# Ledger of designs, part 17: VHH binders against Probable F-box protein At1g14315

Target 1, 278 residues: Probable F-box protein At1g14315, of Arabidopsis thaliana (Mouse-ear cress) (q9m9t0)
Amino acid sequence: MQLLPHDTVEDILERVPVKSLLRFKSACKQWKLTIESQYFQAKQLICSAGGKDLNLVLVSEVPKRYHIYQLFHNSCDGLVCLFDYQTLNNIVYNPATRWHRRFPVSSTNTWRYINPSSPYRINTSSSRGHALYVDGSLYWLTGKKEIKVLALDLHTETFQVISKAPFAEADHRNIITRSLNNRLCLSVSKPLQQMIIWSFNSENKTWEQIYSIVNRSVTQSLPVAILEKNKLLCCPRSNSRQLMIYDIKTKSVDSVSIGTYRCGDSVFCYFESLISIL
Key: E = the ipSAE of ESMFold2; O = the ipSAE of OpenDDE; V2 = 0.75 times the mean of E and O plus 0.25 times the DockQ between their complexes.

## First folded at step 9 (VHH)

Design t15 (from q1 with S98D E102F V103E E104S; framework vhh_7ocj_1)
Fold by ESMFold2-Fast, scan of step 9:
Structure t15 (fold): chain B 278 residues (1-278), chain A 121 residues (1-121)
Amino acid sequence: as target 1 above (278 residues)
Amino acid sequence: QVQLVESGGGLVQAGGSLRLSCAASGFDFSSYAMGWYRQAPGKQRELVAAITSGGSTRYGDFVKGRFTISRGNAKNTVYLQMNSLSVEDTAVYYCATDYWTFESSGDYDYWGQGTQVTVSS
């Protein structure tokens, strides 16, 4: 499980037809549709490939002012969460239906435009001004003394507080909301080089601690995926051309080459639904 | 705790240049990404430039080719060199940091009022 096939990643990306992408850009003048084309081409190639190696496609750059924060698939047509670098706005886009909705969030006022009288404030530090999409809902962290999870049902546009965080107040910069293998998770970094990962159980609305990791390299990284019960795939923040695989039983870290891509370049994006596990 | 202090703003004529500085304290500066944001009256805050711990840079389309971001790890300072300034660059400029990425909307932990840049015609 150590080796992500960087040759395979490069081969998949090189087989995307540049002529078709350029014609598409020229026809519609809509850069978000180019991202959609790249995503579906990569997905199609990986689904057809099969094999013994872990197949992973990484997107480290997004055209122009948009950033893909999360690609979510519980079906073939998934949702894309885009972050507008220029205006600090979140956009949720469905490529299959061409639906989109803009959710404005500011650093001085973290409320979105519906439910402005709510006593709950969306924490932009933990989410970097974006929401996490899981199972038809958007999720945010809010509160300071009591950290809470806010959910927004995209169909009904209703907010609800689904749970308090399972830990005492911490620096919001040390708390990250992640979708790991289609599960809502919190990653919390502590002093002493510790990182704890909590998973949300949507049936009983409780948090379960799934990992407690003591390792400087892992605590300074972004969790990407759970591979086997005992292995965590992580992206270092520091201009690295390697991903890390952490084995919680042996407490060892293995490095995996990602070829010409860098974990610290722009914001790391990945296609979780396209990860194949041994 | 994390503290960021911006300086170097002021009044400048169109076509002129200005250098902003952001002094950082309370964290391992060399391990963090740094960015500059700006906000004009009545508008949303927007990204101007960002630099990773490894030195990779990104710029907003409206400043590309005119502005340069750089960092001095020995002095715990990030800089923004602004050339060929126009009236549209008039805004309060804010420094930001991010442990995981170069994007940050996390001004909750920051200190400082930003620095005012005013460009006259």
Scores: ipSAE 0.000, ipTM 0.162, lowest interface PAE 14.7, mean pLDDT 58

Design t16 (from q1, 21 letters changed; framework vhh_enristomig)
Fold by ESMFold2-Fast, scan of step 9:
Structure t16 (fold): chain B 278 residues (1-278), chain A 121 residues (1-121)
Amino acid sequence: as target 1 above (278 residues)
Amino acid sequence: EVQLLESGGGEVQPGGSLRLSCAASGFDFSSYAISWYRQAPGKQREWVSTITSGGSTNYAESVKGRFTISRDNAKNTLYLQMSSLRAEDTAVYYCATSYWTEVESGDYDYWGQGTLVTVKP
């Protein structure tokens, strides 16, 4: 028989202390806090460079059936994005409204329509088809011949094609959508160990290249957050218990310990940047 | 290019044993968790077992005590030793890596052809 993942996901999400993680206020500029739950363990790390602190959340001890690939909280909205390894479905869930959507993946076809009444389809191989949440909207990569960015405004429930991607080739294998400091970004891997990061400027509706990195360690990692003073925080794809900090100006790599957490563990290591808003 | 190729399936009688293999290429195999899944005809795909980069193992309740997952990082190969096989274990078996949760893969399926295991009385 079929196992219904919805009840299990709801049960797990109610035990993830997302609001508790975001409620911590500290005058301390470098602290490590471990938050434990029956189903998840989370560690909060503050990275400081001068007057601003970035809060990072490391999530572990997630049941091996699931992994969390995005945690985002806003005053009005909060989203948890899960991948179900058993059913190959992405689940986007808003705990405050109990809204959720599943994005199924087949073994023979990586493209799915967002819903039957929508003319738009997403590439489910693009970061496993996950929707990126930024500023009240969900974002997907769409189109094979010409890659475009599709937005769904959650307040108006309207779809809009924002812009085409800032490159000529239609190869989804090299493109990862990222939320860096609440900005919609594309990380693109190029030959010769080069990584380029574009940021979407919503005011100008244009893509801006913010980083061009040639470094063997950084190009084999996931960008996590932009730190003050042109530093990029990255998660290595190794058995490392350390995050990498890449300095764009000096082209040097430093490391920061994540304690007992590992970026290469079977428990998905997810890092979400939390910043105080003004 | 990330590739996973399953092999070792076949026909076996109830109570029999099989060893499945998954040959991996195109990524740093030793740094990622690798899992076995299966799909019986007309059923949803289900998770069977996972082994972490650190060697920790986990199993679905239905196979616990009968199946053993292991890895050989020098050969970039994942194994599933199956014993005390039952008719309900009949399925196509697939391997998958946590690497795919982080890397985009254009027109490629994350699931290969798999390897068929048939338990016949």
Scores: ipSAE 0.000, ipTM 0.129, lowest interface PAE 18.7, mean pLDDT 61

Design t17 (from q1, 25 letters changed; framework vhh_7mjh_2)
Fold by ESMFold2-Fast, scan of step 9:
Formats: structure tokens, sequence, C-alpha cells
Structure t17 (fold): chain B 278 residues (1-278), chain A 121 residues (1-121)
């Protein structure tokens, strides 16, 4: 296994313009030290969300080469998921061990194979082209007529196709993969202001519908975290200075100000990817 | 629902010309950049070129002398004109578009079903 040189790590992280960073109590110690290092001038925002004190530090801009879409995961492996705009590769990096792994792409920067041995193509139709990391595995959506979830176990490098999505009629444009409470989830937006959230049960390998939401604002937002019982934290897709908290039992929406920070396009992915560790 | 339907493919002799069409529906076609992409048998996808909503074109340098991309916003139609066709141009041709019209990453959110062009004598 090749270790990533220290100078390369500093080059990657230094190229991320930092106006603020996300910091949670559950984040791994080694990553807290890296983020708090002298290489970054971090701005800390403290606010209350759903009765909890939330410490937010948001990255406002993305470098042209790298896009950081996940800095931590709740198992504390300390992995970072990067997207390289120049090579269009997904990179998984562990700064504690300086371990890294790259996943190559096809020449057209569209549908691509993860490895030459993989029979599956990854849809890179998003300008970010990112994979979702959950519990030591990377996940992608694949297929057009039949939407499937492709999983790559990073320890064994074994590919597995999770059984087809539980919503065969849904347009792939309306399907978003998210990590919520350390579970792989699919958010499906449907006509008439409806959003359904499906959770993958890794024990019995089945999909469970965990939320069915009818709300104009929530269906046009991205779910980022499940807070205290029955509260869903959502980030508007617009350039908003507010987060939304949806109460599943009362079906009401409250807003939380994030100060002078915005859920801008370049910040949106960092914010939602990092906050998923809550 | 967004639909892209390519047409105009078929058998062509070497040195011939062919024009492909892509009929778009289900979105505001005039507001989106459009691309052409091809896949030859047994090979990967190859980007051909892009046309912006305003009509500005950019092409794969290896194909620029062979192709012209145009659009008719009043008909919601994208065109690919191909000249001096060679056997190596045999491929399935796709039209595509993305939400991120200003990003030159080649990312696409919507694809057509494809139309096949065979260049053989």
Amino acid sequence: as target 1 above (278 residues)
Amino acid sequence: EVQLVESGGGLVQPGGSLRLSCAASGFDFSSYAMSWVRQAPGKGLEWIGRITSGGSTSYNPSLKSLVTISRDNSKNTLYLQMNSLRAEDTATYYCATSYWTEVESGDYDYWGQGTTVTVSS
C-alpha cells in the first residue's frame, strides 16, 4: 500500500479556501488536530439547533482541483473523500496513516468504471462526481432504467450490487444518496411536494421506508442529519443562510440561522457531508 | 419528464456525410447547454462537443474538422453534422445535457437512447 507524502496532504488541504469549518463533538481526534492546525484560519460558529448546541465551520469555496465532500465518518476511521476535478477520480485518504486510494474514470468524464474488473458504470452526471462513504464502504448510484446501488468494500476491494432501489418508477434525477445516523439512505422526491426516505438495513439486506414527508420546503431541500427523536435537519438547495428542522410528528418546520454563512453551491456538499456525523 | 430522442443514424459509405438530430422534451431546452457523445463497439465513451444556450460551440480537438454542432431552439432540436466519415466513426451517438451548464467537466444528468452510425462499404 502506498502512503501519501506529508507535502501532498498539505498541498491538498491548503488549496481549500477556508472561511469556516464544521466541527462536531463526535469527530475523530486526529482530524480535529488537522483542521485546527496552523495551516487553516478557522472560524467557529456556535448556534442551537433543535435544542442542541451545534458548532459549525463551513468551507465557502472549492479549489479547482479538489472537492472535499466528506471529512469524517462516525466510526472514526478518519477517512476523507475527495473528488479530483483534473483527473475526475474519487480519492479516499486517511491522514493519520497517510494511506490513499484512487478510483479511475473513463476518458469522457461521464459514465465510468471504478476498476477495469468492474462490470458496473458510475454516473458522473453531477459536477462533483462524488461517492458516499458509510462504514468502510463507498456507495454509488448506477443504471438508468433500473436504479441500483453499487457498494465497494474498501478493506477487501470487493464490489457488490445492493438489490434494486425500492422505487423502480422514480426518476434518477430525484434520487439522492445520504448517510443518516450511520445508515445508507436514499431520498426520493416525488410530485406534489412528497419526499420519501428509505434506509438500507445492512443486517437483513432490505430497504425500509423511514420517512414520508409532504412539505413544500422540505421536498426542495437536502436531508443532512437526524437530530433528536423525530427531527430531520435539512439544507435548502438555494443559497440560504438558514437550515430547516422538520419535526416528523408535528409536521412543522423551524428555521435555524447559520449567521453570515450560506448553503452555497460550493459549500453545500461540505456542510451536508460533515453534518451527517451528528 | 425529460426525454432526449436521437435519430438519423444508419449505413453510410466512407467519405459520406450524415446529420443526426436530437428531439428534446420535458424541460426548457433553450436554457440548457447540449452535448454529443459517442461510443464505438468495444470502446469507451468519447465526447464530441458542446453547444451553449447562446450558440457557442466547443469540440473535441481530435474531431473538430469532421463535425459541426447546431441547435434550433424553436423546434427543441439539437443537430450533429458529420462529414468525411471513416470506418472508425462507426459508433452509437448520444445527445446529453446537465444541470451544470457552466462547468466544463463533461458531467451529464440526462442522456438519449442513442442512434447507431455504421460506416462501411
Scores: ipSAE 0.000, ipTM 0.111, lowest interface PAE 20.2, mean pLDDT 60

Design t18 (framework vhh_7uia_1)
Fold by ESMFold2-Fast, scan of step 9:
Structure t18 (fold): chain B 278 residues (1-278), chain A 122 residues (1-122)
Amino acid sequence: as target 1 above (278 residues)
Amino acid sequence: QLQLVETGGGLVKPGGSLRLSCVVSGFTFSDYAMAWVRQAPGKELEWVSSISSEGGSTYYEDSVKGRFTISTDNAKNTLYLQMSSLKPEDTAVYYCATSYWTEVESGDYDYWGQGTQVTVSS
């Protein structure tokens, strides 16, 4: 992605309350600057949607050697999950500390860690075997006929099978792993314009179906964030300059402009009030 | 071990034809969408063509539509690219790549193998 044009940036900034803008800038400055220098260009965009402030992080690859598939952001901390096309490795990178961990993509062998190791193969989702970071752990989907969740606890460095996916049909084309508000989620597309979102409870190791959406626009999109208990931010899979906000209660869709950026770029949400503790 | 081996490259004159092959080992071929990606010297990787895991859908870059045909032989775990009406601009190292989607999104691939050189010159 290129930098937003001056006129577009000024238009967006004029819609943001001064207090929110100052808070946003102070929270993530070092993380953003560190990431931009090595793996990608990150641009922060603040929008008003339905009378509420949205803080977005828009990311593009620099250079094209890397594919960025997830940003995790907690206050001033950030992790970047990326794929290195030259080495064919997945990398989890903390740009603030320059910590990184590499792991190869393998559809023949299971990635094994010292103790305990997992016998399961990775490479069964639209994330292409990419790990998602959620709440101190990395997660993968495995197996096409029986979808299981593999976890690597970064604190204990243990690799384990967490649970079986909460659905019987295992079609990798219809399953997307997402991190929504620091929760591991699965978005599952069904016939008849239906999308089901499952949330993983890491405490009790169970799945909960949190959304069942029947809407032609939303089911062709990627979930990005939960804004309120009943609102879901989605990125259309089309070349759109707008994000969608779906209200689960009213079953209505609202739109949010992302300026000159398009829903096809790497779009990630930062919501200070939803991430921080008082 | 997962492995993709590209063959079939060579030197051809403009207007000529070549058939590239990619033999896949170490995984179930029919579970993956496959793609051809090329790189000319000193340039970025460029997506050329993709085929769904069951062969039902094909996609092509605009510059190769009508000239290239992608196909699979699942029994042989082999991906093909039939190239015709070759142009000097097609000169590149061609790589086969995998994807976990039945239909591959442009630029979203795993790159595997050594590649095979295609040179189009007089």
Scores: ipSAE 0.000, ipTM 0.138, lowest interface PAE 15.7, mean pLDDT 61

Design t19 (from q1 with D28T S31D T52D; framework vhh_7ocj_1)
Fold by ESMFold2-Fast, scan of step 9:
Structure t19 (fold): chain B 278 residues (1-278), chain A 121 residues (1-121)
Amino acid sequence: as target 1 above (278 residues)
Amino acid sequence: QVQLVESGGGLVQAGGSLRLSCAASGFTFSDYAMGWYRQAPGKQRELVAAIDSGGSTRYGDFVKGRFTISRGNAKNTVYLQMNSLSVEDTAVYYCATSYWTEVESGDYDYWGQGTQVTVSS
């Protein structure tokens, strides 16, 4: 296992998060300037069908080695999470405080060091090794036959298994963790058959099935956001220049162009007013 | 059990052509993304070409216009047609697959054992 020198990692984090934030500010200003245009008003009406305004922030030209997750809390300076495909490490960075930590996903020895009372291992699949950030914690899937959710509280640096998955899916590759409208969700997809989305209730520690979708395009996509009035926003894996809106009531799919941006970049759903961050 | 078996590698002179094949088993091939990676001595593994379940393709910068990736779902096989080969294309070529891999991300779940391509001048 190769580890990057600490100074090299910090250099990358300083350049990537700063460039990402500058791109977000540029995108936010561009979207604000286009809100008054007929095209953007029509697009925003489609994206916010359900009575909620939806601002999408797109980040391009991310190094192929890293996958960036970014959160916005009343500004564009939120938490940044990078996944390093070469070392299978998660790196969490706060650009405002320059705080960061690395979390190896594939090392059982490192896991025993961090949580010596737990024998649990993180899923080693590259596509399932990603951490998901929600409400001050990072979440991973663990186990192959019995899928469990492993949480890391970033403030206490404590690991715990918070819940067993509410399904008996045999192939862990069909399962992905998502943050949908600031809620921890699990998406379970059988290709070309169905997608079920489960939402975690933190008060009673139970899972609620919120969507059951039978649509070939949707089952091969990533859920991005839950829109009011029974609409789900999804990012297709095969078409990089449009998003899908699935209407649960009519079982229909509408496509929305994202202009010059590509879905192969990171797509972020941001519900704060552009005025509040500018 | 997922298995990927590469074939078609060998020795070829600069300017020549070669076609690699990757036979897949143990999964529903048509639902998965397929990719070709290469690794030359002393270098990191890099993306050559990828094709997703919908047919969208992506190529590494150094092979655009020379290489073509394609898939035959009926035969559970992915192909890499390599034209105008140069000495710099000498590497071990690996086949990879993932259900959740986007062609741009490069995070594949399963890898073949590789096939050697050597280009002489």
Scores: ipSAE 0.000, ipTM 0.154, lowest interface PAE 14.5, mean pLDDT 61

Design t20 (from q1 with Y32W; framework vhh_7ocj_1; at its last look DockQ between E and O 0.62; V2 from the best seeds 0.00; counts 0 for: pae E 14.4 > 2)
Fold by ESMFold2-Fast, scan of step 9:
Parts: C-alpha cells; structure tokens; sequence
Structure t20 (fold): chain B 278 residues (1-278), chain A 121 residues (1-121)
C-alpha cells in the first residue's frame, strides 16, 4: 500500500477554485507571447492563485510522480488530467463541479473489464498514451494488435469504443492522438515515408483524412497544432530549440525558436496544453 | 532513403577485440535511437546493445561488461566496441534504427545488411 498519495491529490484537486483556472488562462496567453523568445523554457508552467490557494503546475522535462498532462482552456471550469507514474493511475478532475474519476491501469498492460461485457485497456505509461479532452469527451488509444479509440462522455459518464481506426497499423509507436482545432485527430507517421492525419467527426462517427504529408523533416517530427488553414506546427524529436511550421499548400518549412526549451517526448503533453490555448 | 552501412567485422581469435561501425544516412541521425543486433546460425535475432538519441544505453545480458555502444552524432555513426570475444559471439551483426524508441522491434525499423563476426578458439 501507498502512503496516502491518491487521497492527498484528490483533496488538493477538489479545492482548486475556478479563479485558479482563470489565472492559468492569463499565464498561458502570456506564454504565447514568449514562445519565440530566448527565455522561454519548459521547466514548469505555474498558475498561481492568491492567498493559500493551490498552484496549478504543468510538468517540466523532468517529471515528478504526478503529472498534470492536460488542462483544457476553452471552458471556464476546465479539466485537470493527472497521471501517477508509480501506480499508472489517471485522475480526471473538474474543479468547478468537483467531479472526479480514477482510471487504474495494469502495469502488465492487459485487458481490463469496465464491466463483464466491455473489455478495455488504457495505456498511460507513455506521454503519447495520455487522455485527450475534446468537445466534452475524453479519448484514449486501446489495444495492441488492433488499435481502437475509447471515449468517455463526461456529460453522460458512459464509455464507448469509437469505430475502428481508419488504417491498418500494428505499431502503436507510429500512432499519436492529438486535439487539433478542438477535434480528435490521429497522426500516423512512418518516419521519412509519410505522415497522415485523420480527424474524427463526432456527429456522423466517421474518420476524415485531413493531411497527407511526404516531407522528410515533418515525418521525423510530432504534430502539435494546426495554426491556420494549411499550416501545421510540428515538434522535432531531437533536442532542438526550434519548432517547425509546415505549409501544406507550398510544401515549405519555417522554424520558430522556443528559447532555451528543447523538444522531446517528455514535454509533448505540455505543448498540447499550451497549443490548446494558442 | 535510409541507409545503414556496417563495417569492422571479420575473423578474430578468442580473447581478442573488434570495433564495429555503422554509418547512417538519409535521416536526422541525432534524433533516432540506434541499436546492434546479432543472429547466429539457427538462432533468433537478439539485441546486443542500444543507445537512445539522448545517449542512454542498454545491453544484452550475454555481453554486459564486455561490449560498449557509443554514437558520434557529428559523423552520423554508431559504434560497438567488442572486448573479450568468445566463440559464442560468432554471428552476423546488424545495425538498426528506430525513431520512436530503442530498436526492439524489427518489423518497422530500418536495418543494415549486416557484417559477419567470426571468433575462433
């Protein structure tokens, strides 16, 4: 047994006031102005509350036991998604409503039944396996040989398996889930060959291919955001201090400096949170 | 296109040393994990050593303490220093690369053509 770590975390998150989320939005907008500056570095993004209120912290490149991997900005209450590296548990918390739920996972990465008729496996050991919040629902990748998308509708609190992924891909390392333009997207990349980005249409339950990219630099990078029509922000996996902006129409690549920050898998979830605010 | 070209293999007596090199081209070498695998006749291919883009290393139990993997990002080359060689080290040695992680999956990784290492008693 652990030394009360989960109860302590739940108590802290339950006490996060709505005002703390508003401060986080202000801080994140300030970071938008500094993304190209020499001093921007992904140590920790801290949203400070006045008085004795809880500070909201996004994890740096040296993660602690608990990692806040997504804070969704578009609602005034937001969601806090927390991952426990020791127990491999996810906690999803809504500070405004004080709703929370734990999602335990097996360290052996085996199937678990939500109920006897519904086997699901949530893999959160990788930064690429973290839950994504899109349009009132949380999404995870499930399965090893047959990749499926698991959705949790936060309004109805029901789980469902989304239609099979629109591709045949056995290597889960080539598949990344992203929230791009507030839509669930899957990036399927074979480095140096091709990157395809699929967008999920929640209304008709279909996948749409939105990007098909054959570019050596982009296929060796991780997609982070769509900045405007035909422009894709990408993070090189190397310890680069530059992000790439790929123009799909002109097939040209521009770079943007992120100061002393270096790109890497350990900071990928931080950029997801920051880009949701951009 | 990705190319991995191994060199440095050959015949050596037990107790001797060899250094294998793998020259890489066609990708951003510094961002990719590199590994050495070997396959002896009638055996399955097995991991010898791996090095991440950040320089962290992993070794197979049968070579730990005898072999050293290193990378020269400026030269786009990965090395395997093999010391205290035994007859059991006789195999074809393959260089492999993986973008996402260490080179543990052969199905989707890029592989070199291999270089023969033969250790005589």
Amino acid sequence: as target 1 above (278 residues)
Amino acid sequence: QVQLVESGGGLVQAGGSLRLSCAASGFDFSSWAMGWYRQAPGKQRELVAAITSGGSTRYGDFVKGRFTISRGNAKNTVYLQMNSLSVEDTAVYYCATSYWTEVESGDYDYWGQGTQVTVSS
Scores: ipSAE 0.050, ipTM 0.482, lowest interface PAE 6.9, mean pLDDT 62
Fold by ESMFold2, look of step 10:
Structure t20 (fold): chain B 278 residues (1-278), chain A 121 residues (1-121)
Amino acid sequence: as target 1 above (278 residues)
Amino acid sequence: QVQLVESGGGLVQAGGSLRLSCAASGFDFSSWAMGWYRQAPGKQRELVAAITSGGSTRYGDFVKGRFTISRGNAKNTVYLQMNSLSVEDTAVYYCATSYWTEVESGDYDYWGQGTQVTVSS
């Protein structure tokens, strides 16, 4: 049988699901070398992210252990950050490959400081102090009287206040950050009245209102993802085995089963990857 | 529109038990966190027990082991079972709720009017 050119093999493999790639490593030496290369793993990640193939991750399934919970509400390059409160270790985990590594690591890495440090204190006393990763940057909400968006550009390692929040009269407890359609979004809720979702345009540093929702079930939920134009995936705050899909056009709400898992756990989306950290 | 109505308070002898109930309406009960606080005369209001929408519980340090919080989502009611009561438990007990499931201490959005619990020796 005629062998395919190496470049053609790479083009085929980068479109294959990660679970299948892991299986293929044991079937062919050429494919194992390709799949394990740093070059291919970067190429596969770009292909996965560009295809908008989202996968849903429920925290309770990521580690089937009582004492582990998520530190962030989303993923970066197919990795999530967890905390083991029994051992007091942070864990970086790849749900697609099940690779993981614990921090701190006493002998193999060192923490370093970013200079200059953040111009604002990050509020760590609430779940709103969690960072949100979007497209090469980390984002936080800061302040109470005037809510601001603080960004850390991971490439330049610089902090920047990039915007004021697009609203004047909101309780800081009713504002949630989310990555929707790979964009920084703010969900501003009045739970018995409305939910407004704002998307940040990084090109001109402005906010655009992309949804205004008055459905009582949806305004009492947490947005997770935009599935397609006009559809919003939401996580009810109850311990439900159902997620909700809200159709902006028809105003209809459908339920989606999550099997044996419950919405009381944290829910987020990720792009599958082969990425690991040395 | 949110209403919280406590019941089950009253006079009880030291060493006895009492069950408090809080009937809730005007919100999606199963999605919201519920809690019990108490306030004795001249003292600060303090956490007795809290329960998340997912059923995870938290108790004030003075309470562990004696009191149990639970919720009946079908009846929109949160309960506080209070056992081994002492005179120090005499206070007005308040039911509270929050939209947010992980809320800092004392950061509840809505409160009931309270029910008096009096423990005699």
Scores: ipSAE 0.000, ipTM 0.287, lowest interface PAE 14.4, mean pLDDT 73
Fold by OpenDDE, look of step 10:
Structure t20 (fold): chain B 278 residues (1-278), chain A 121 residues (1-121)
Amino acid sequence: as target 1 above (278 residues)
Amino acid sequence: QVQLVESGGGLVQAGGSLRLSCAASGFDFSSWAMGWYRQAPGKQRELVAAITSGGSTRYGDFVKGRFTISRGNAKNTVYLQMNSLSVEDTAVYYCATSYWTEVESGDYDYWGQGTQVTVSS
């Protein structure tokens, strides 16, 4: 009954929301096979990531029954990783499909299967232990006195230390790693004073200061996304139901309601995918 | 300017209760972590209780369920309810705040002047 070639149909399906794709699986056997194929899922993810729509994942700091914290500062292939402090399990979760899998926390807190091992201890019990995924690499902040950025290339499975960090002497408590525009960024804040956002260029391995913000509200917030190059979407580090849009040029702040959701420490951009892990 | 002002301290008999308050100003109270620390004479400052902006709590090992930290965002105040007090709880209690929610012991940005708590036998 398909009036269109199957390849054309696939092209259309790649651009359809995941929620709808899940429904479409029941509509046609051929569609089901397509949607469940790894090839399609990969293509769909590319389309999702290339889209103009901004999707956000918000993780509550204090769930009613569980203390769940995010282990990653952003999503990876549409998946999010959460740590449940009550059960001491990691949870890999696909918000779009609601697929999830629980993993026990390794007692060694070490990358057991990566050789060579990390040159620095990664403490997963702290915010610094949270990895940021950007363009095939995982990033961590390490060190207390001298802050360094540790990178794990997932393709080569090798650790590297990003050199010449402009914030090496900054207070680690005021440094936040973020993925902005698919680039590794660091927000260095002096609360109530200034926030500087640095962006890392992986090609030339240099840091560029992209924003310097002096705003009391913004300096107490988490950068989430860059909008239209001149606006910064920020999440208050409070139980607020509002996001902030800071205009870099006008220095104005606008509020955006997020409905019944609440801002917290774990707010980041998200791309929908059909991906699950076995 | 960030200000933290503790109150509620005093003399109490062993087995008694106290409720400490810390009035906060000069920052977005709802966005910052709050904590209570104590320092007894000749001892190091130690964590009593902490509460994140989201409401997650952490307690010192010695608390053993006797103390409860809470925050009233509407009043920009953090509270420490202390029950079943013992002589060993005698110390100066300090209110502290941190921009970072996952702060280790002692890594707070601002501190109050402290309030004396004395527990008599």
Scores: ipSAE 0.047, ipTM 0.407, lowest interface PAE 3.7, mean pLDDT 82
ESMFold2 (binder alone), look of step 10: mean pLDDT 83; pTM 0.842

